# Ledger of designs, part 1: VHH binders against Uncharacterized protein YOR238W

All scores and structures are predictions.

Target 1, 303 residues: Uncharacterized protein YOR238W, of Saccharomyces cerevisiae (q08634)
Amino acid sequence: MDEKVELILVPCHSIWKSSSHPSDNSVNLGQLPEYWHLAPFQYEGNDHLAFIKHGLTAIKLLLQRFDTATVIFSGSQTKKEAGAISEAQSYYFLFEKLIRYVMSNDNIDVPNFDNELRLLLKEVKNLLSSQNVNVDELFYGGSITTEEFSLDSFDNLIYSIYRFEEVNKKFPQKITIIGFAFKMPRFISCHAKAIDYPQSNITYIGIDPKPANYNQTQLSKYYDDLVQMEDKNALSLFSSDWYATKDRLLTKKRSRNPFNRTAPYAQNIFCKENGKRIEGIEDDEEYFETKIKCKMPWSSPRQ
Positions, changes and structure headers below are counted from each chain's first letter, unless a header gives other numbers; antibody chains aren't numbered by Kabat.
F, E and O stand for the ipSAE by ESMFold2-Fast, ESMFold2 and OpenDDE, each averaged over both directions (binder to target, target to binder). V2 = 0.75 x the mean of E and O + 0.25 x the DockQ between their complexes.
Where letters were taken out, [cut] stands.
The coordinates of atoms that the task and the answers printed are left out; those that the model quotes come from them. Centres of patches stay.

## First folded at step 4 (VHH; framework vhh_7qbe_3)

Design a1 (from q4 with Y29S)
Fold by ESMFold2-Fast, scan of step 4:
Structure a1 (fold): chain B 303 residues (1-303), chain A 117 residues (1-117)
Amino acid sequence: as target 1 above (303 residues)
Amino acid sequence: QLQLVESGGGLVQAGGSLRLSCTASGSDSAMGWFRQGPGKEREFVASISWSGGSTYYADSVKGRFTISRDNAKNTLYLQMNSLKSEDTAVYYCAAGEWYSDLSYDYWGKGTRVTVSS
């Protein structure tokens, strides 16, 4: 029996439209932006291709870890127009479909995938074939699962840690986060610190959106704007609201919960008994010193 | 709270032009236009970034439509040229928080565009 020690976390950023049919009658594998519930800012960078890179990278790592890791897709039911399907569940369904496609076809060239995706897909196919992987065991055996209650990146980290414990009966000793490179600072400098999780036990693999056919000037401006907006809309806010319980971050979190979902992690101190997220933390530094520091299940003993 | 109000829709002859406007008081977000034609699903039309002036267009409208914004007036525009009957739809203005873990929940109620043959 292998011991599960590593959480491979994939924060989700959209909902895949599993029922969308291509106009060219090809298979829907998320390769076109219209196959996703995208926000306006997600079109320019081909964010949907980055989502697929995140999930394929997670599966690649899972296969390379000799089944000592658990992949968790993290994201709640955030879109009324999508119905009662979570970001996490839609990623799970997409990657199950994509892996089955890969295993059932000799030619795995997917239209509209870029070269990075084509290479990743070949690498994953080779690992699946060389290890004689059973796809049903991969998706139904608990090695790949979902966390469906996260409403922001802080939730992505804390809820996925507790989801890992729910599935494996122990907390992760190592976390690998696969997400956008421009979001790395909030996960490492804000979220990990806020829950006293050792930064030395976290690896971050950053894969950013990639606009097609942009020259160097256009790319520079795109990534500069990306970093500026990340600071304005997230990083600076989390620096003064570590647990997303105040003002703008709380308003955003509430607006992302159209189906009024509550997390089922009874041992999670950030959830109330009824599963609702704790709100209204008055002083983040005081809360960290008195409730978090050296008191979390994963905290290293300091005395 | 952010409110999106579209205007400028109407009846126009094929080959004609029309300019849609969307007032988005206090929007610091990337913005875009979507449309839904009779018997069709809602489809993306165009988007524009907050500060970069970077634009992205659906293939069906490239070369015919131009998205722009006037941040001093908090207004988003869609200049539609060489209109086709296939462009007949209700056009929606949308705003989303750019990479804040929030996709977007800000939509206008739409403005109707009818292109006659």
Scores: ipSAE 0.331, ipTM 0.711, lowest interface PAE 4.4, mean pLDDT 86

Design a10 (from q4 with A30V)
Fold by ESMFold2-Fast, scan of step 4:
Structure a10 (fold): chain B 303 residues (1-303), chain A 117 residues (1-117)
Amino acid sequence: as target 1 above (303 residues)
Amino acid sequence: QLQLVESGGGLVQAGGSLRLSCTASGSDYVMGWFRQGPGKEREFVASISWSGGSTYYADSVKGRFTISRDNAKNTLYLQMNSLKSEDTAVYYCAAGEWYSDLSYDYWGKGTRVTVSS
């Protein structure tokens, strides 16, 4: 059956510079940090390589579940210097370019890819070849699409659910999130809970940034800092502001919207009539109990 | 909300040293230095974690430049040694969230460094 039941969600974290071209004979496949609009913290861990691993893992999973899954890249137009291109659109274009490169070349060793990424790329190439995949059908047939209005990880989850329904005319029965492993707790314990999406219907595939040439001591310190800062800058904030409608999360969200984009999802209860996000929820627990719990299209009476 | 103010730029002779400073209105950010030379795109120079425990450098400056921070003073530093003509650029202080899904480009106005022959 060709009934789409699974959302494969890839939260986006940057914008690929599609117009940047090497001065030599190589191609821009996102393999260098200079090919992305990176924040300062994204250089040490080679975050851009993790972004590519996330998208390739999503495509791999899609190839195994082609008749039942939709891949959604999620992220808005967050950077003035990038122009009117979303994180999601830039990922979509990059992965279309990368898959076409893989299908047209026998040597798929991309300079600056790490060993994990090279092995993953070869695995994806083998799946594409063994299944005789039509690349145009893969990218233009509706199995891979974009959600371009998300400004934070809460939006990534809720807007992608509504985007899935917009494309497939039904809400996802299962969600697979492919992102950073250190961000798993916010998606499962904060975001899924805040929207009453059954946690038993969510699978999380975590792939973290990986600094090059670090010894075990340096890696342990890097990942310890990673977890501590995740708690300080995200988990603690979402614990007291479930819907990002106040304080630091709201001001950060506003700063990520330089093109004043508004979400087009008419049934989204977290937006005002004009598409702007609701603000100033005074009691998140009361809001959850009165507006959300057992009231969402995906809610389950499984207790 | 976040303000970044650079200082310490100037004219220096090749082989000399210079220290840049950046005062921030907050210290909960990963901080870094970028530069833009005449007729070139802006390029990464160095970054430092909020704790100061982790640093990363561009190959072109590794071994010559040292990034450091004083969180009590909300100040980021770039110690530049063995300066070359190729280091001539406007240097920008930048800040971003470490492990947040919210990544912003907070930038200062820049401070000019000219390395004479």
Scores: ipSAE 0.312, ipTM 0.703, lowest interface PAE 4.4, mean pLDDT 87

Design a12 (from q4 with A30D)
Fold by ESMFold2-Fast, scan of step 4:
Structure a12 (fold): chain B 303 residues (1-303), chain A 117 residues (1-117)
Amino acid sequence: as target 1 above (303 residues)
Amino acid sequence: QLQLVESGGGLVQAGGSLRLSCTASGSDYDMGWFRQGPGKEREFVASISWSGGSTYYADSVKGRFTISRDNAKNTLYLQMNSLKSEDTAVYYCAAGEWYSDLSYDYWGKGTRVTVSS
């Protein structure tokens, strides 16, 4: 239906441990790092709180655009220790639990949440009440869904576009990406460009990790390291391997697939009929010019 | 292929010291130490950024443990001082690939530390 035109994309960064239970009558809402399968670099910045801000911001925007938007959490089954649960599924379950908690409690003060999270929870609760949206309609009506086959940020964008079409029968006319601010350049300047999605139709909302109790010198060094690692480990690699089909990016992608998942999207041009990704694109610029440019359902007006 | 190999574990008396090492096949990673004691889930100990400029510690080890790295040697270290019986665990080296989109981490096989009375 033409009513659904906007993809609200939340790239996922970890898996929530739904089975971890507090011993003190509190509830597991992802508020402690122990409630997540975190990588070492995700502890210092309280990345888990940023993940929750991303999802709540997406739900807030969805409630403001309920008739025209679909939220998609994007991320595959990337952690062997977590079992066969995707990053996307774990976010979906966490936010369903969190919203039900918020709607069932007069006081929504969750321990260990910062002031930004407290404000977001209050805003979401108020919007649910004022928009007359039932929680079951929100989570079971198709307005929030998962994309569970993405193994990198390029997949996050292209697979979520195909997932949106699978759910709504049309491609998104507008995309809002909610993720880390330091990752904006790869999504806008690399990924969107590589698939010929118009940058004018993309909005990026950036929410970065925030270390607690750091002085200004420590914060400056933390964010400088963050930007340097983003450039070294992602942005510079995607500049010479647009589709993650070569050397380092492809090797990293394969290492994130312990359950050997393959994307099922029927219109996905980056997977073969057997679900395996296209590999070894020799000239990305030639591939873009001959296979992508002005040929995608979302391409800009033809030149 | 990224490989992580821990060493330096052993038996030590309470109040003693040990230095753990982890040799990696590359240095483009944020790295850290985790541990798993008998009958417990794996818990965080300390982390260090790719450049070595930022470190973070679990409250239980602050002031006693120091994490450091030598990127020229692709080696991560954990200096453990004032060891307590509750520090008895298998210690794991971990490395995170900094894409932040899927946060996949690499783990070593672990090195055992036993702290006696």
Scores: ipSAE 0.276, ipTM 0.668, lowest interface PAE 4.4, mean pLDDT 86

Design a2 (from q4 with Y29T)
Fold by ESMFold2-Fast, scan of step 4:
Structure a2 (fold): chain B 303 residues (1-303), chain A 117 residues (1-117)
Amino acid sequence: as target 1 above (303 residues)
Amino acid sequence: QLQLVESGGGLVQAGGSLRLSCTASGSDTAMGWFRQGPGKEREFVASISWSGGSTYYADSVKGRFTISRDNAKNTLYLQMNSLKSEDTAVYYCAAGEWYSDLSYDYWGKGTRVTVSS
């Protein structure tokens, strides 16, 4: 019996503009920054190319895992200007389009993709062809799905675990997170710990943004700034607010919910009876010890 | 929630200069300028880190426009030199959360720039 045991989690960071049409008649496959709803800080590093690398890596792993994995794109409807489309749904649509493009064309060289993307795309095409994969089954059969209510990285992890259980009727025994390398510490040392998920059952695959045409001095400065800002705006904040229920993290979470949506996951212990997120936890260590530790479905194996 | 208010737009002759300002009370994040010309989608113009130490420009404006910020005054600037007719657009100020897990933008209502020939 095939049993889904691994969650392959792709935290999303933007919304792809599926309706954007290039004036040069090229196909929109997310290869240009203008094909995305990017924040100002996402241009320097060509973050959009990293987003595509994350999703293709997830699909590559899915094809290699003998149908024991589920890919989940995670991210809510965070941009009012994009309308009622989630980050997760836009990634899903992009990757469906990209995989169909790859299977329908002999020449798969996409303009503006870097060498890493070109190689990754060829690897994915080879796996799809060698396994005679039915693309409709890949996208419509439940092996690739969306989690559309996450408003921060903590939500990305916990909501995707509940989404996995909703789809597969079991919690994941293993989690592979594919995201930015500079964000690895918050997922492993903060979020997994906060929900009592064993770190030994988590694999993190880090793929960072990469500025074009930078020399080594400029590149070092760019990555130093990423690490410094990650500490200032996330790691230091999550150290004293494990569940994003107070202060600056809660303000950030509220600002990312322009459509006032609530998560529908029935077993979500971090929501109130009305479906809204819990707020104002005064002592996160006490909350962890009394409500979380050894009480989660993944804390101790059920016999 | 951040409030972004743009100012400084107007009518200017080709080859002229104009400075746009954006007041962003409470912004401690990366900021940028975007524009939307007649019948076009909104496009990126320039971005600046919170410290002001890193700037990035669209190829179409590089060498002509300069982005800067004064955090003490909560103000973002765009100095536009050597203006061309194709620079005619509504210019928008934007702020984003620096390297958050989910990108989210705060947008102003825009200020109109018309470049006459």
Scores: ipSAE 0.256, ipTM 0.644, lowest interface PAE 4.7, mean pLDDT 85

Design a3 (from q4 with D28E)
Fold by ESMFold2-Fast, scan of step 4:
Structure a3 (fold): chain B 303 residues (1-303), chain A 117 residues (1-117)
Amino acid sequence: as target 1 above (303 residues)
Amino acid sequence: QLQLVESGGGLVQAGGSLRLSCTASGSEYAMGWFRQGPGKEREFVASISWSGGSTYYADSVKGRFTISRDNAKNTLYLQMNSLKSEDTAVYYCAAGEWYSDLSYDYWGKGTRVTVSS
């Protein structure tokens, strides 16, 4: 009777093109940027390879947890050109395809994967083989699932907690987030705090994009620019708009929702309504102190 | 909502040049060019950072195409030199918020480029 206690959260950043066909008779496993609906800034760092590292790391951890965790891919239907396919669903199908490929082939060298991916893929194959894992049970048994309503990183955290409870009938006691290292501060210092989830029960595993053929000076500049732009375009904004209900964050969030998806979590007190707080409390710190702190199902026990 | 409008497409002979333009209302976005040839999927061509300080190119166009932007005019450009028949495609302008949590794509309707042999 293994009890599911850990949420392994993978925030999604793009939609995989499952119908893209390679001209060289290879198989589409997400290894080329053309196999994804990428934003212009996601090309320099080979972000698509980082997405694959995130999902494979999540599956590796799931196998090491012996049925005590649930992997949740989190992301909504954010791209009109992709159709009614969510970021989360596309990751789920990619990783199902990739794991089946790994288990049905002796040579698992995928063209255009970097050395980190090749090593990670071998580690995952070894765990699957040594544990005699049934791939159908892995993907259809509820240990790997999707959360398909998130439009920002705040949603990634809170909706995945509610999705975990929907699947397992209890809230996660521990959360492991696998995402970009440069995004760690917003999850730990902003989002976990905003929902009163104990930071001591969160582990963050950071895997960043990596430009090919950059020397150390070029890499240092690339990562410094990532941190500066992250602060300007996200971290500083979430510091003053904890729940993305105001100004730029709300406007961008609404622009991410071409199919007008609505999260089905009626108990979600973080629901946004016309850019205003429910109950009319405008200050996020006051809202946190009066409505959130020590009142969530996952809040730390009163001392 | 950001609206992107491409222009500058047309018919040109192999070895020739064309300059594509894309007008956008906001300068805070990273921008890029994609193309879709007959019977092909949409492929990446080039990208440029918000400041214009960083550019990245697909191997197939590197050394022949130059991406640039004029933030004062809210315009993105693609200078295409030494055009080949393989460059025949509808060219799309795209915009996304640089390293933002709310990263998303805005797409134009495209401008057609035909390169004759």
Scores: ipSAE 0.014, ipTM 0.495, lowest interface PAE 7.8, mean pLDDT 84

Design a4 (from q4 with S27D)
Fold by ESMFold2-Fast, scan of step 4:
Structure a4 (fold): chain B 303 residues (1-303), chain A 117 residues (1-117)
Amino acid sequence: as target 1 above (303 residues)
Amino acid sequence: QLQLVESGGGLVQAGGSLRLSCTASGDDYAMGWFRQGPGKEREFVASISWSGGSTYYADSVKGRFTISRDNAKNTLYLQMNSLKSEDTAVYYCAAGEWYSDLSYDYWGKGTRVTVSS
């Protein structure tokens, strides 16, 4: 029951349009960009295919962990146009649909999936079949769940830890994060350190967007641009605003919350008594030293 | 806060051309155009990278529309040629902060394009 020790975290980046239907008799499995609420920058790299790789990799890892892990999709209701559907909920529904599709069909070649997705689907199907996995038990038994209040990558980490405890009655002893490779530095060097989660207990599996039909020179430029803009727009900002309570990061977080959602986690140290987020931390180092360091359930005795 | 203001919409006859413009602050954003026709969901039209080096188009407009940007003027353009009645929509400028988990869409108020007969 309470044997779960590993959090497999999938930060979400968009909302799948479950109501979109193909004009032919094919099925919507998220394989086309028009099946997602994408931002302009998410088209060039076929980001939607990377989202599907993240979730399938998480399910593959769950099946290989002999049921000692919980997969958590993390992301709030960030798009007014999508209504009251969270990023996390939309991923959960997509992967349930995709796994049922895979188990019900001999040919699992989904149009518009790339070779990496095709191979990953085959691996997942083989694991499900060889272990006689009950799909209803997989999705309804608590091994795969959602965290629906995160508004940024810092929230993705801390709220998923609290959600893991809510579901399993224990905090995770190990975290595996499956996300974009170019975002690894912020999770490891900023977020984990900011909450005093031991870096030695975190594994990061990076899967980046991949533009179709780019040669090696074009790919190199694309990935160099990803790293440079990640530093400018996220990593450097989190280095001076560890908890996203100030300036540009707070403004972005507020804009990503059109329904003014607040996390319900009673143990959330980053909320005031009234449930509102803590804002305007003047000295992040002092806050870390006085409120966080060696005081978290996951803190190492030695820092 | 980033504000996007679209201009250049209007009434045009089928086969005609229009150029839409959108003013924005900063060249750190990936930019794009979306549209919403009567009784339809908002759909993607075209996107352009922060550097202007990469463009991507919806199949319905490929070969007819051209997206471009002038970062020195903080302006995004959509050149629309060979317009069809199906192109009738409110056109929205959108900006997303590049490569950030905190990225979210900044949207303009839209500019109406009506293509007649």
Scores: ipSAE 0.317, ipTM 0.676, lowest interface PAE 4.0, mean pLDDT 86

Design a5 (from q4 with S27T)
Fold by ESMFold2-Fast, scan of step 4:
Structure a5 (fold): chain B 303 residues (1-303), chain A 117 residues (1-117)
Amino acid sequence: as target 1 above (303 residues)
Amino acid sequence: QLQLVESGGGLVQAGGSLRLSCTASGTDYAMGWFRQGPGKEREFVASISWSGGSTYYADSVKGRFTISRDNAKNTLYLQMNSLKSEDTAVYYCAAGEWYSDLSYDYWGKGTRVTVSS
């Protein structure tokens, strides 16, 4: 079966520095934090290794779905320092490089990868070999692609749905999101609900950052702080601004768009006819009931 | 928008100390220090959580530098002890919305530190 029914969504969180050259003779496969445009809080948890686990898990699932899924890396051109390179594009190029590395080498032990990454690389290599997968077809055939206009997690979900339809000529019947476990509540309880996508058709696979050499007490404190800040800086804000059209979320969204990117998706109902994003929704519940509920191509039938 | 202003840089002899300060228009952010030495890319130095309860250091500065914050004064500090010539750099204050949807950074314009032998 060749019908594409599942969106495998990977929200992106940084930009890989493809042009960064190691001081030694090692290959840049994103294994060091210096190979990424990281924020200060992304160093403690080795967030860059979690990014690589997200993308490898997505490719593993794609191979296990036997050509019924599309992997979409989602993220816009968010860092002026990186130039006109999107988060999604940088992930795409990293994973193409990493998969070609894995297929061209018998020794796939990458320095600074943890045991979980080493095991994922072996699993992916075994699946590629056992299915006799053509790597060019995998990356150039439309099974793995990018969504390069998302400025927040709400955009990650809705724009990737529209991107899936652009590539496959139909909307996804199922969505698997691979991201940080601590971000699951916003995708399931806020974003899916806000666009009337059935929660029963969404699977979330959570892989969190993991500080090296922390004991259980240090890890518990780290993850408690993580959840608290997620609530303060995102989850509580999306609970009262479902579509990121006002207040702090809109200000953040504008700050993440140094290259003035606008999503080109023709079916995007969250843009006005002139292509400008909808702003200033006063009552999100009323907007949902009158404009969204039971009106989306993926809406569940009314009982 | 969040504004970050660094101060405290200068010329110091090897083995000496300096304290850098960064004044922010708000403190509900994870914050850190980065530096860029002559002919080098910008590198991480230290980070601190919004509450000040968690700190992380680059191996090259661990045991010599201490990051701290005073949220009542909207100020981040970097206490630099046992300075080496290799610490010569422009030091940048950075702030980020801790694990927001898309990581993005607020950066100051930097303060210059020169360590002479």
Scores: ipSAE 0.228, ipTM 0.639, lowest interface PAE 4.8, mean pLDDT 86

Design a6 (from q4 with S27F Y29S)
Fold by ESMFold2-Fast, scan of step 4:
Structure a6 (fold): chain B 303 residues (1-303), chain A 117 residues (1-117)
Amino acid sequence: as target 1 above (303 residues)
Amino acid sequence: QLQLVESGGGLVQAGGSLRLSCTASGFDSAMGWFRQGPGKEREFVASISWSGGSTYYADSVKGRFTISRDNAKNTLYLQMNSLKSEDTAVYYCAAGEWYSDLSYDYWGKGTRVTVSS
């Protein structure tokens, strides 16, 4: 009844700079872009604020699920300039700091948060207070954890499923993914299908970046560019390389791994016995039909 | 294996103009400029979308600097006008690779801009 059945997955997109200190008396809660290791494409939309919305939404859902869910931040050590710290670990530490901050202060207005973040933070504080939640139990009790080996969105899904099993001793019966809305098609139509996870058991909560001070024309062009780049650089590629084992997707996955991390999940069928990722699947449809379909622990039987 | 090469830095008088260039290949994503002044952390200057239709600027340079790109020439530009002494820095070109979810970046070695009084 009170068993963990739901995976709340937060794919990570950057590394928070926990050691950055403001020159004034304010606290670093990830509210400024300079508090993150951002790529150039992440500035225009204030992507860092979207990252914070993803994590706070995950914590809000966890508090509403009567302790039947596990939040997993997913992302590997992808930036050599940040050192040996994973995207997932940096999110975990940021959200622990942020939740402790709001629980120890009456005024929780964080400078540079937008209106959506201010409302979300207030909602989370109200849930924590009304349920008399122990913050140490929330972060140290196993309800919030990290998956630190994912190098792309396919890994985010499959490695977080195996990580959930490692923590809870069973596979998730339901998955809620909290990420960018423009990335929903790859998770639902490509990744879930590729591993035979029932799409009816997946909920996607999309929160996109939002440029400040843009008029309607500028906003339309910004989101059109995001969708066009997503199709060209990810969605179309996953349609012909379902498991990221060949071509541009494999080359990119290798380039994202400066610390040569290898996933340790014992039940991971996408790794060889020596722990190395499988490569060179020439016919993804045949591989799915012969190795995956109706053969996964989460595959749906029909009577 | 991908290379970013900045050029166009130099000494310029306050109120003057300078144009920086960055040559890059294999980048099908947004690109940007960052800078690091003496005794300071590296800071964001400007970014431009893949299509070149969307641009974003740090408040300190908005209205004075213009970012642009020529995808046919694999070149990114930063036009700097009304230069101030506080614009003195090493300027770096930065790019994501192919995917919109990529947090891994490519950086050039930088080009130095000195603004004299």
Scores: ipSAE 0.344, ipTM 0.705, lowest interface PAE 3.8, mean pLDDT 86

Design a7 (from q4 with G26R)
Fold by ESMFold2-Fast, scan of step 4:
Structure a7 (fold): chain B 303 residues (1-303), chain A 117 residues (1-117)
Amino acid sequence: as target 1 above (303 residues)
Amino acid sequence: QLQLVESGGGLVQAGGSLRLSCTASRSDYAMGWFRQGPGKEREFVASISWSGGSTYYADSVKGRFTISRDNAKNTLYLQMNSLKSEDTAVYYCAAGEWYSDLSYDYWGKGTRVTVSS
């Protein structure tokens, strides 16, 4: 229906340091961990390279579906040290810079990028050239935008759906999520179900962090730790707190909001009129059955 | 709420050793050490997974520094050997949620390390 039907969602995981300048006169394109506000656990796997793969994959997909898709980077202002810049805004600025760099240079070999990134950059450059799409059209035409109020993965999904409606005047009929493969279960088994979004209308594209120069034993230990901590700190918690309104998930959410920002989405049933999130849902199953199930704009096709 | 308190900084002669400690109110986070030298941005030093099974080091400290943790004591350590004048910095303990969708960092107030020539 109409033109825009697909939300391409990129959950953000860090803030790019746009003001960091290399001493060797190279360009800051997010290729080094020092160019990001990383948490300690994000260094071993070169998570920053996975972030760049997520965004480039979203842009590649958008170029293949330019008339029907909108890319949304999702993430709030989560770090006092970064100031008033959101995760989403920093990704948007990074990808604009990276695409302009690639289109202005014959040599697209960025130091510290792996082979997957080099191939992805070449594919994006070729698509832009073959379709006569200019960078200003791509970034300023409304096909790529930001959702800057999300404080957890549940927010990433629900706020991006409302942001899509704000931009395109209708809810997405299809959602493609591009993120870490190990996080797929929380989006599919927890978040989509919690909001009654049809799983048949969701595609998940998973790209995981990858430690460099690890042997098989080191990789096995790395991914075992990754899965154990994901279950401990997120998946098991969302299984018993579907809407992140209580206990540890609420404490995490409050800690991620140093500037006390509130979401502006007027029809968001998970927020009060002032944009503050609802808290203290005692029975998530009852809340789902009475307020969500078969009652959302996407529970059945809308016009 | 997570609180981090660093200790163990001081003045040391080049080639010497120091052991930094960071006491946390919780141990269920991945943790690391960062430093900020005079006229420089804050830079990564070392990180350790919650289980202690995985460690990662900046190339500038690899082979000289060792990160370790004692989860029963909620304490992170950085053993610093063969110290150089370039290691002079304020050292910060940091903790982060392991692969949360929206990462945030907790930081200590820092402990100063001065390496004299």
Scores: ipSAE 0.253, ipTM 0.673, lowest interface PAE 4.9, mean pLDDT 86

